# Ledger of designs, part 37: VHH binders against Probable RNA 3'-terminal phosphate cyclase-like protein

Target 1, 375 residues: Probable RNA 3'-terminal phosphate cyclase-like protein, of Arabidopsis thaliana (Mouse-ear cress) (q9c578)
Amino acid sequence: MVMMKKMKGSQSFRQRLLLSTLSSTPISIDEIRADETIPGLRPHEVNLLRLLEIVTDDAVVDINETGTRLKYKPGTIVGGKNLVHSCSLSRSIGYYLEPLLLLGLFGKKPLSIRLKGITNDPRDASVDTFRSTTLNIIKRFGVPAEDLELKIEARGVAPNGGGEVLLTVPNIKTLSAVHWVEEGMVKKIRGTTFSTRVTSDFEHSMRFAARGIFNNLLPDVHIFQDHRAGAQAGKSPGYGISLAAETTTGCFISADTTVSCERPDETGELDVEKKERSPAEDTGVEVASWLLQEIEKGGVVDSTHQGLLFLLCALSEQDVSKVRVGTLSPYAVETLRNIKEFLGVKFAIKPDPLTGTVILKCTGSGLINLSRKLS
Key: E = the ipSAE of ESMFold2; O = the ipSAE of OpenDDE; V2 = 0.75 times the mean of E and O plus 0.25 times the DockQ between their complexes.

## First folded at step 12 (VHH; framework vhh_podentamig1)

Design k50G (from h57I with A50G; at its last look DockQ between E and O 0.83; V2 from the best seeds 0.65)
Fold by ESMFold2, look of step 12:
Structure k50G (fold): chain B 375 residues (1-375), chain A 118 residues (1-118)
Amino acid sequence: as target 1 above (375 residues)
Amino acid sequence: EVQLVESGGGLVQPGRSLTLSCAASGFTFSSYAYGWYRQAPGKQRELVAGISGGSTIYADSVKGRFTISRDNAKNSIYLQMNSLRPEDTALYYCARGRKYFVTYFDYWGQGTQVTVSS
């Protein structure tokens, strides 16, 4: 009989699996959406379990008939080359990239994996945001830059996807603790528009609208266009824009959005909010406004990257990390709870009334990649 | 009403020091970024120094000689100018901008003249 950490409900599924795997802690989750109209695990959650079976060795997954109970015994993180995973189309590749980036760091071998599916979606961070912002956050914790890379081979949007990315992640021994409290000032804004199976004029409209907002704030703004045709355009029409601000101290703050056709949620019900397509000009204004709001919140990362920041701090060597963030997001608070539950790491949280930001400190758990193999 | 009032300018000899002050009123002081700009006759305005959220930035021509600071209790921004040169002669403006942005500003003071000569 395997002793398992027992828990309930559907919340934090991605982080529970991530932390279970990194800490080698078997888990048993009961009552997964047990009282909902469509009970049990969702397609993207089952798909994440399949991804874990691809990048680890000897994982054991046991799901009951209704999907309302999961027993997960994590395997050893192996990584490896020439891996391919077809992501569920109910969520984007970004849903899977978030845990995969951390898992790959602690693998036996460096990770090289092709992910097929939806590259851009409003629910999850786009592959552009991972490339422009997320990878730079990870690099601050001592991860070698030259082996941490995301290539966009094809773009795909809802409902039918057809996108493809190649992710490479170096394996490391440990993460370095950080002292990262200086936000700096915005010195440049960079961005990427994309379009698939629609006119590239949408990209021009989004770029023009976004620049109209930024022209009164700074001169160094460059937004690149990425129109895709043929096989690289995926299976569905769509367009979108991803923005990142870089500060004088090397912080990156991001925002992105995507416009696509309707697709059902995980339960088969349509997302009514997605039935209306916004004009491309309005989309450009929306994302630029969101970027400015994230910047104004302060902190060294945007609100959507707070969870990753805290995970990196908690996984780092047994030394003190100190970071500044804006208002804690619900996902960030959830992340702190899961970190404490799986790693035993507790953050000291201190508001800074002069700046309206929050300082968090912890001593990292000291995760060491004992099975690391260089070849 | 938003107001930025500069003071402390004057005529000084090369190598000497001067402190400029900017009093802010009519808004929440901590919600914004601030900068000092200067404009010599016939030239474009240039950023001298900026400050937001404890972070500072300086023009290359003044690094090591000028220091920007602020006093939240007095709603004031300061520019300490040391080792002044004739090239520093200009009308110096205090400006307010969006928090975390110190390149373009939305409100300006009237300016205070600094003249470095003889």
Scores: ipSAE 0.530, ipTM 0.777, lowest interface PAE 1.6, mean pLDDT 90
Fold by OpenDDE, look of step 12:
Structure k50G (fold): chain B 375 residues (1-375), chain A 118 residues (1-118)
Amino acid sequence: as target 1 above (375 residues)
Amino acid sequence: EVQLVESGGGLVQPGRSLTLSCAASGFTFSSYAYGWYRQAPGKQRELVAGISGGSTIYADSVKGRFTISRDNAKNSIYLQMNSLRPEDTALYYCARGRKYFVTYFDYWGQGTQVTVSS
């Protein structure tokens, strides 16, 4: 009888579900926001559970009346073609993409899924960042590039969304351990601006401003425009920019932002502080500056991808992975804790005072996709 | 004041080795990238080698022959040049650059002359 792991609180909800599913470990989570004005699971969290039910067989989800308690028995990861999932609009598609990518790798069948919702939001990595950066990180672990793809069919921003992406993930047998400690030097910067239900002038302004920051630093800078109109532009006005730096050693460092209309917070209260929409030019400068800051932190991934990197290492074959990152983010630290708890994988952490980076080493858990049907 | 001072240049025969040094002062040494450039008579200045953190980059013409290194304790950059060729003859410059960028440099030394001749 596989003993149910008992946990408390709402922290790392997404990651707990992911690791539960990958490790086939049933979990119980109590006291989910029990003391908050609005107790219980959030719409996006409930929606994530629904997504898990779509991509797995025989999952059991039990939520109490108040949403403050969850019992989750993970099913077998199946995958499948032409799946469709409507994401909650309380979080962007990026919230769902991260766990979905990892789950898709270990499914019985390759995964093809259409996700509907918000494509770009400042709280989560954008679909552009996933395409430009996240997928490339995953490929480093021996995932075939040919069948790993994210297509942006429609864009959508808050509050009403209307975006649509098509994700394809190959199912693999194992992830490869990596020795990834060389950051290299930035050799090129690529970016994508988008606009929905606003003039394309916003994109021009952002692009021009961002390029202005890089012109003196690097000659190979290209920022593309993805203006959408009609049905492909979603249901709300907005614009944004995503940037990714590629290094000489194949590292990708990313930054992105989105400007959209205010949406009610999770409590339904309109944050009355009319944050005056920053001029598009300022948005371009801000994101470019953010990218530079991320680059300067060092490491083979940016701060937002540290957690994913550690998960990939922990889920890899029973061999040693060694990676370099910048200052550990809070999310990354929490990820390490969860990895230890669910997978029993411990990381050796060694700061490098010469570079201001950190070296992490682990032996992968050796997760094997035994259910993979030999096509 | 930011200063970069090169040393170690000279006249050498083909096939010999030479080590260039660059001493940096007036700023936090570990916060920057560094590079060696060279300019031959009648030619444009070209990047020879760059270093940022633990990462290095080399021009194709010097790969396998030249090694760039740094010593943070000494605030110094070095260029070990092996198997020198007449075409390596140039004025060599030390440069400070932005971390993880090899193409951007904001300060330069005065240069040290390297002459490879039989």
Scores: ipSAE 0.663, ipTM 0.855, lowest interface PAE 0.5, mean pLDDT 93
ESMFold2 (binder alone), look of step 12: mean pLDDT 84; pTM 0.841

Design k9R (from h57I with G97D T103R; at its last look DockQ between E and O 0.43; V2 from the best seeds 0.00; counts 0 for: pae E 4.0 > 2)
Fold by ESMFold2, look of step 12:
Structure k9R (fold): chain B 375 residues (1-375), chain A 118 residues (1-118)
Amino acid sequence: as target 1 above (375 residues)
Amino acid sequence: EVQLVESGGGLVQPGRSLTLSCAASGFTFSSYAYGWYRQAPGKQRELVAAISGGSTIYADSVKGRFTISRDNAKNSIYLQMNSLRPEDTALYYCARDRKYFVRYFDYWGQGTQVTVSS
C-alpha cells in the first residue's frame, strides 16, 4: 500500500504537482471543480500532467471520467534532449515554464525541450519575461548561467498560438541559499516589443509611449522590436511589450502585456475578465505604468516572481535564506502554504516599517539531486 | 503643502567641512527617495548624492568626500561635505524623487548657498 497525501479542490494545481514531484510525495486530489457546470480538470491542467509524463519516468496518473478526482504518483525526473511538447492553447507556454524550470534542475540529465503554443498572453508571464527576469532570479541560487537559457523561435498569441520556444535547463546537485535584501536603484530599463500578423507600427507606438514615461527617470532605456512574419508569426494577430528594470545591485523587476483577439476560456465561455483591445499607445503607457508600480513596491523581485523566489529558498541547501519583497501577493501567500505542506519549510515573516517592505527568512529543505551520476 | 527646506550653507575655507540639512514636511517621508543637487553659476544642475531605502549613490566628483544620510524620526536628509574644494561652490538643492529612481523630480527646495573660498 502507498500512502497518498489527500487534498481537495482545484486551487494550486500547478504547485501541487511540482512539489509532489520534487518531494516524491504521491497525492490524491478530490472535488476538482465538482460544483461547477463544467466540472473537473481543465485542458491546460491535463496537458501539464502529460508534460510531467514526458520529463519523468514511471509517473502514474489516474483521472476519473469527469476529471474531478486525480491520483498522482510522481516519477523520477529524467530530463533529456530532443523533447517536444505541444502546450494547450487555453493557457500560454508560461504556465508550463515555471514548474519546468524547477523540475529540470533536479533531473538525471540536463533538460532540452521544445515547447509549442502561445508565447504571449496576459494571464501568464510572457516568454520575454522568463528570458529577461525569471532566469536571472534562478541563477542567483547557484545555477550555472551558460546552461540555462530560453530561445524564442516563433511567436504565437491567442487564440491559435503557433509559437515555439527552446528551453535548456542544467541539472544540478543542490541550490545555494541566498542573502538578498538590497534592492539598489534602477540603473537601466530593457524591453522587447513584438508583433505578429499586424503592422509593426504598433511596436513603434508602444515603444514611443513607454519611452515618453521613462526618459525623464533615467538615461539608459532600450526597447527592441521583434516583428515576426511568415511561419514565425504564428496563427493569430497580436502585439505586446515586455519591460525589465535592472538595479545597481542586480535585481530585475518586470512587467509585460499582450493584446490579442478575444478567446473563450477552456470551458467554452468568453473570458470576460480580459480587457478590451486597446490602441498601441495606450498599451505602452499601461505597461510602463505597471513597471513603475512594481518598482515602487520595493523588494528584490516583482510581485509575480515572489512565489518562485520562495520556492527557490525553500528548495535550497539547509542554510538560511533571507530575502526582501514588497507587499505579498495572494499567489505568494498561497505558495508559502504549499511549501510548508510539502517541504515542511516555514518562513519567518517580518515587516520592515522603515522601507514598507517585508523580510522573509527560512532554512532550506536541503533538496539534493541524487539522480545525478557520480563522477 | 509639500515642503523641503534646506539649511546649513555658508562660506568655508578649502579643506574644511560643512553639513547641509533638508527638513521635509507635508507628505509621508518614507515613501520617496531623496537627492542633493547643485548648480554653480553658468552651469547645469547636477546630481551630488541620492538615497532610497538603504541604497546610496554619489557623483564621481564627490565620492569619498560627501556622505548622504537620512533620519526618519526627524523627516530629514543630510549631506556631510568634507574636504571642500572651490569647485564645490554652488547653490545646493534638496529634492524629492520617485522611490528607487535618481533623476525623477517632483519637488525641490529653495536651495542653500555653499561658497568655498580662501
Scores: ipSAE 0.221, ipTM 0.632, lowest interface PAE 4.0, mean pLDDT 89
Fold by OpenDDE, look of step 12:
Structure k9R (fold): chain B 375 residues (1-375), chain A 118 residues (1-118)
Amino acid sequence: as target 1 above (375 residues)
Amino acid sequence: EVQLVESGGGLVQPGRSLTLSCAASGFTFSSYAYGWYRQAPGKQRELVAAISGGSTIYADSVKGRFTISRDNAKNSIYLQMNSLRPEDTALYYCARDRKYFVRYFDYWGQGTQVTVSS
């Protein structure tokens, strides 16, 4: 009888569910925002549980009346074709993509799923970042590139969304351990601007401003425009830019931002301080600068992807992975804790004072997809 | 004191080869990246090649003709220039760079003149 793991609080909710499912470990989470003005699970968290029910068989979700307690018994990851899921608009599709990517890898069947919601939001990695950066990171672990794809069919920003993406994830037997410590040098920067229900001039301004930052740094810079109109432009006005730097060793470092109308806080209070929409030029400069900062931190991935990198290492075959990252983000640190708790994988951490980076080493858990049906 | 000293420049005919050297001193050589820049009269300084660890990058104009390399034991960087063209005429600079950005050069040599003229 696999003993239920008891946990408390709302922290790392998404990751806890993910690791619970991958490790087939039932969990109970108590005191979920019990002391907050609005207690309990958030809409996007509940929605994530629904997503898990779609991609797994025999999952059991038990939420109390106040949402402050969850009992989750993970099901078997199935996957499947032509699945559809409407994401909550409280978080972007990126919130759901991260766990979905990993779950899809270990399904009985390959995964094909349409996600509806917000494609670009400053709180989560954009669908552009997933496409340009996240998928490339995953490929490093032996995932076939041919069957791993994220297609952006429609864009949507807050508050009303209207975006749609199609995710395809192959189911694999095992992830490969990696020796990934060489960052290389940035050889090119690629980007994508988008605009919805606004003039394309915003994209032009962002592009011009961002390029201005890079002109003296790197010659090979290309930022593409993805202007959408009509049904493909979602239901709210907005614009944004996503950038990714590629290095000579195949590393991808990313930064993205989105400008859209403010969502009412979870508390419903519209922080009416009309933050004057920063000029599109400033947005371009900001994202470009952010990218440079991420590059400067070093590592084979950016700060946003550290957690994912560690998860991939921990879930890999029973062999040693060695990776280099910049300063550990709080999310990354929490991820390491969760990995230890759910998978029993411990990382050796060695700072490199010369570069300001950190080397992490672990032996993968050796997760094997035994349910994989040979098509 | 951090020092970078270039050498190997000179006058050569088109199609000939030249090797530039840069000797570094005053710091831990292996901890940095390096680059070669050039500045032609009336033109802006431009990156020619850079090296970080085992990774290299080249300007499109020199790709396939120039090779940047390093020797940690000698604290030196090299630029092998083959199939030289008149357009390659410039003052060539060696620079110490941070590992991640070709732009963040903090020290430069005095430069060595390369003139390609028939």
Scores: ipSAE 0.040, ipTM 0.584, lowest interface PAE 3.8, mean pLDDT 91
ESMFold2 (binder alone), look of step 12: mean pLDDT 82; pTM 0.833

Design kMDV (from h57I with F105M Y107V; at its last look DockQ between E and O 0.92; V2 from the best seeds 0.75)
Fold by ESMFold2, look of step 13:
Structure kMDV (fold): chain B 375 residues (1-375), chain A 118 residues (1-118)
Amino acid sequence: as target 1 above (375 residues)
Amino acid sequence: EVQLVESGGGLVQPGRSLTLSCAASGFTFSSYAYGWYRQAPGKQRELVAAISGGSTIYADSVKGRFTISRDNAKNSIYLQMNSLRPEDTALYYCARGRKYFVTYMDVWGQGTQVTVSS
């Protein structure tokens, strides 16, 4: 009889599956939304299980009739090329990218996979943020920059998506521990606006508003436009902006947002032109302000990347990692709990009252990719 | 009243050391970045060193010789200047900026003169 780690509830679903797979730990999850009107797993959660079946071999997924109970026996991470996955439109591609980036590192073969769905949405980090910030964080842990890449081939926003990205992830033997406590000073800000099935004037408005805030802070600010037309514009109208600050010590801090423009022409709004211009300016100010707030919190990563940072530290070689972050986010705290539960790694947490930041230390679990084919 | 007040300047011989101090008042000290800038006669003002959070930056011309530090309890920023050279002669300013930014400072001190000569 196989021993399964028993757990309950819908929380931490991505991390539970990720850590189950990386640690080869079968899990049984009961009471998944058991008391809700629509009980059980959601479409994006089932879709994540299908993605796991694509990138692993011999996984066993058993879901009961109502979706309130899952038994998951992880398979071997194989990776591979020419893979395609259509993501559920109930969440963005970003929901899937986070676990997939870590899984791909520990595959038998390098991963090359095409993901179709929503590229930009406020609920999950945008594909721009993954490209500008997330990949750079991963590289800090000894992952080669070559072959770690995200290409945005089409953009799609809610509700109908139609976006497409190509993710490549090298397979590695092990992750290196890090000593990463120096935040540095902001030396440049880079960004990307996009627009799909709306006028590119929305991008001009967002850039103008964001530049107005940053021009008083530093000279090196560049925000690029990415207007999409035809098939590359997906199936729904929208626009958005993604920003990243790079520091003198190589830290990246990010913020992004997306606006779905359903019914700007059908709302009956007085002065539709004025209303459209005003929301885009507000969006530019909003994201610029969020970026500045994330920077001011301190730490080597923004709040949304704390979970990934801790996962990387915990998966690394059996050596000490030491990292500085701002105030721990709820997701980061949840991540620390799941890391302890699956990997047995605990973090020493030491507030630094002089800087208002927190230092975390751990000894990595020493995950070694035994499946990796050596060339 | 938001203020930065420099002190500790003077005349020193080449090869000697000097410590500059900057007292801050009228605002929450720990919420900002701080820098030392200098301006020699006929030259543009240049960054010498900056500190924010746990991070410091130094101009190439002073790296290894100068050390910026701060004391949050005393609301003060310091510049330890070792192995002084005649080229270090300048009016030294303390400045405040947004946390983690070292350009476009928003509050400046009056300056303190450092003169390095035989």
Scores: ipSAE 0.628, ipTM 0.835, lowest interface PAE 1.3, mean pLDDT 90
Fold by OpenDDE, look of step 13:
Structure kMDV (fold): chain B 375 residues (1-375), chain A 118 residues (1-118)
Amino acid sequence: as target 1 above (375 residues)
Amino acid sequence: EVQLVESGGGLVQPGRSLTLSCAASGFTFSSYAYGWYRQAPGKQRELVAAISGGSTIYADSVKGRFTISRDNAKNSIYLQMNSLRPEDTALYYCARGRKYFVTYMDVWGQGTQVTVSS
């Protein structure tokens, strides 16, 4: 009888569920925001549990009346074709994509799923970042590129969403360990601007401004425009830009931002401080500058992908992975803790004072997809 | 004042080795990328080698013969040139660039002449 792991609090909720499912470890979480004005699970967290029920068999979810306690028995990851999931509008599709990508890799069947909701939000990595950067990181671990795809069918921004993406994830036997410490040099920058229910002039302004930042740094810069109208433009006005730098060693560093109407805070209080919508030009400059900052931090991934990188290493075959990153983000540190707790994988961490980066080394857990049906 | 100063150039015979040095001053040395460029008479300036962090790149013409390195403690960049050839004759420049960007440099030295002749 696999003993239920007892936990407390709302921290790392998404990762806890993911690791619970991948390790087939039942969990109980108590005191979920028990002392807050609004106690219990948030809509996007409940929605994530529903997503898990869609992609797994025989999962058991038990939530108490107040939402402050969760008992979760993970099911078997199945995957499947033509699945559909409506995401909560409290978080973007990016919130769901990270765990879904990893779960999809270890399903009995390949995963094809349509996700509906917000495609671009400043709180989460955008669908553009997933497509340009996240999928490429995953491919480094031996995942076939042919069957790994994210299609953007409709854009949606806060508050009403209306976006739609199609995710395809192949199911694999094992992830490969990696020796990934060479950062390389930036060889090209790619980007995508989008706009919904506003004039495409916003995209032009962002593109021009961002390009201006890179003109003196490298010649190979291309920013594409993805203006959407009608049904493909979602239900709210907004615009944004996503950028990704590729290095000579195959590293991807990304930055993205979205401008949309403010969501009422989880507390329902519209922080009415009308943050004067910064000019689109400023948005372009901001994201470009952010990208440069991320690049300068060093490492083979940007700060937002450190956690994912560590998860991939930990879930890999029983071999040594070695990776280089910049300064560890708080999210990355928490990820390392969760990995240790659920998988028993420990990372050796060694700062490199010459470069200001950090080298991490681990032996993968050796997770094997035993349920994979050989088609 | 931001400055790069090259040294170590000279006249050498084919097949011999030479080490160029570049001393940086006036800025935080570890925050930038560095490169060696060369310009032969009547030719365009070309990248020879670049270094950023622990990563290096080389022109195909010098790959396997030249090595770029840095010493943060000395705020210096080096170019070890082995198996020199007459076609390596050029004015060699040290340059500073943005970290992980080596295509465009913002600070240049005055150059040091390397002549390979029998």
Scores: ipSAE 0.757, ipTM 0.899, lowest interface PAE 0.4, mean pLDDT 94
ESMFold2, look of step 12: ipSAE 0.610; ipTM 0.815
ESMFold2 (binder alone), look of step 12: mean pLDDT 87; pTM 0.887
OpenDDE, look of step 12: ipSAE 0.742; ipTM 0.891
ESMFold2 (binder alone), look of step 13: mean pLDDT 87; pTM 0.887

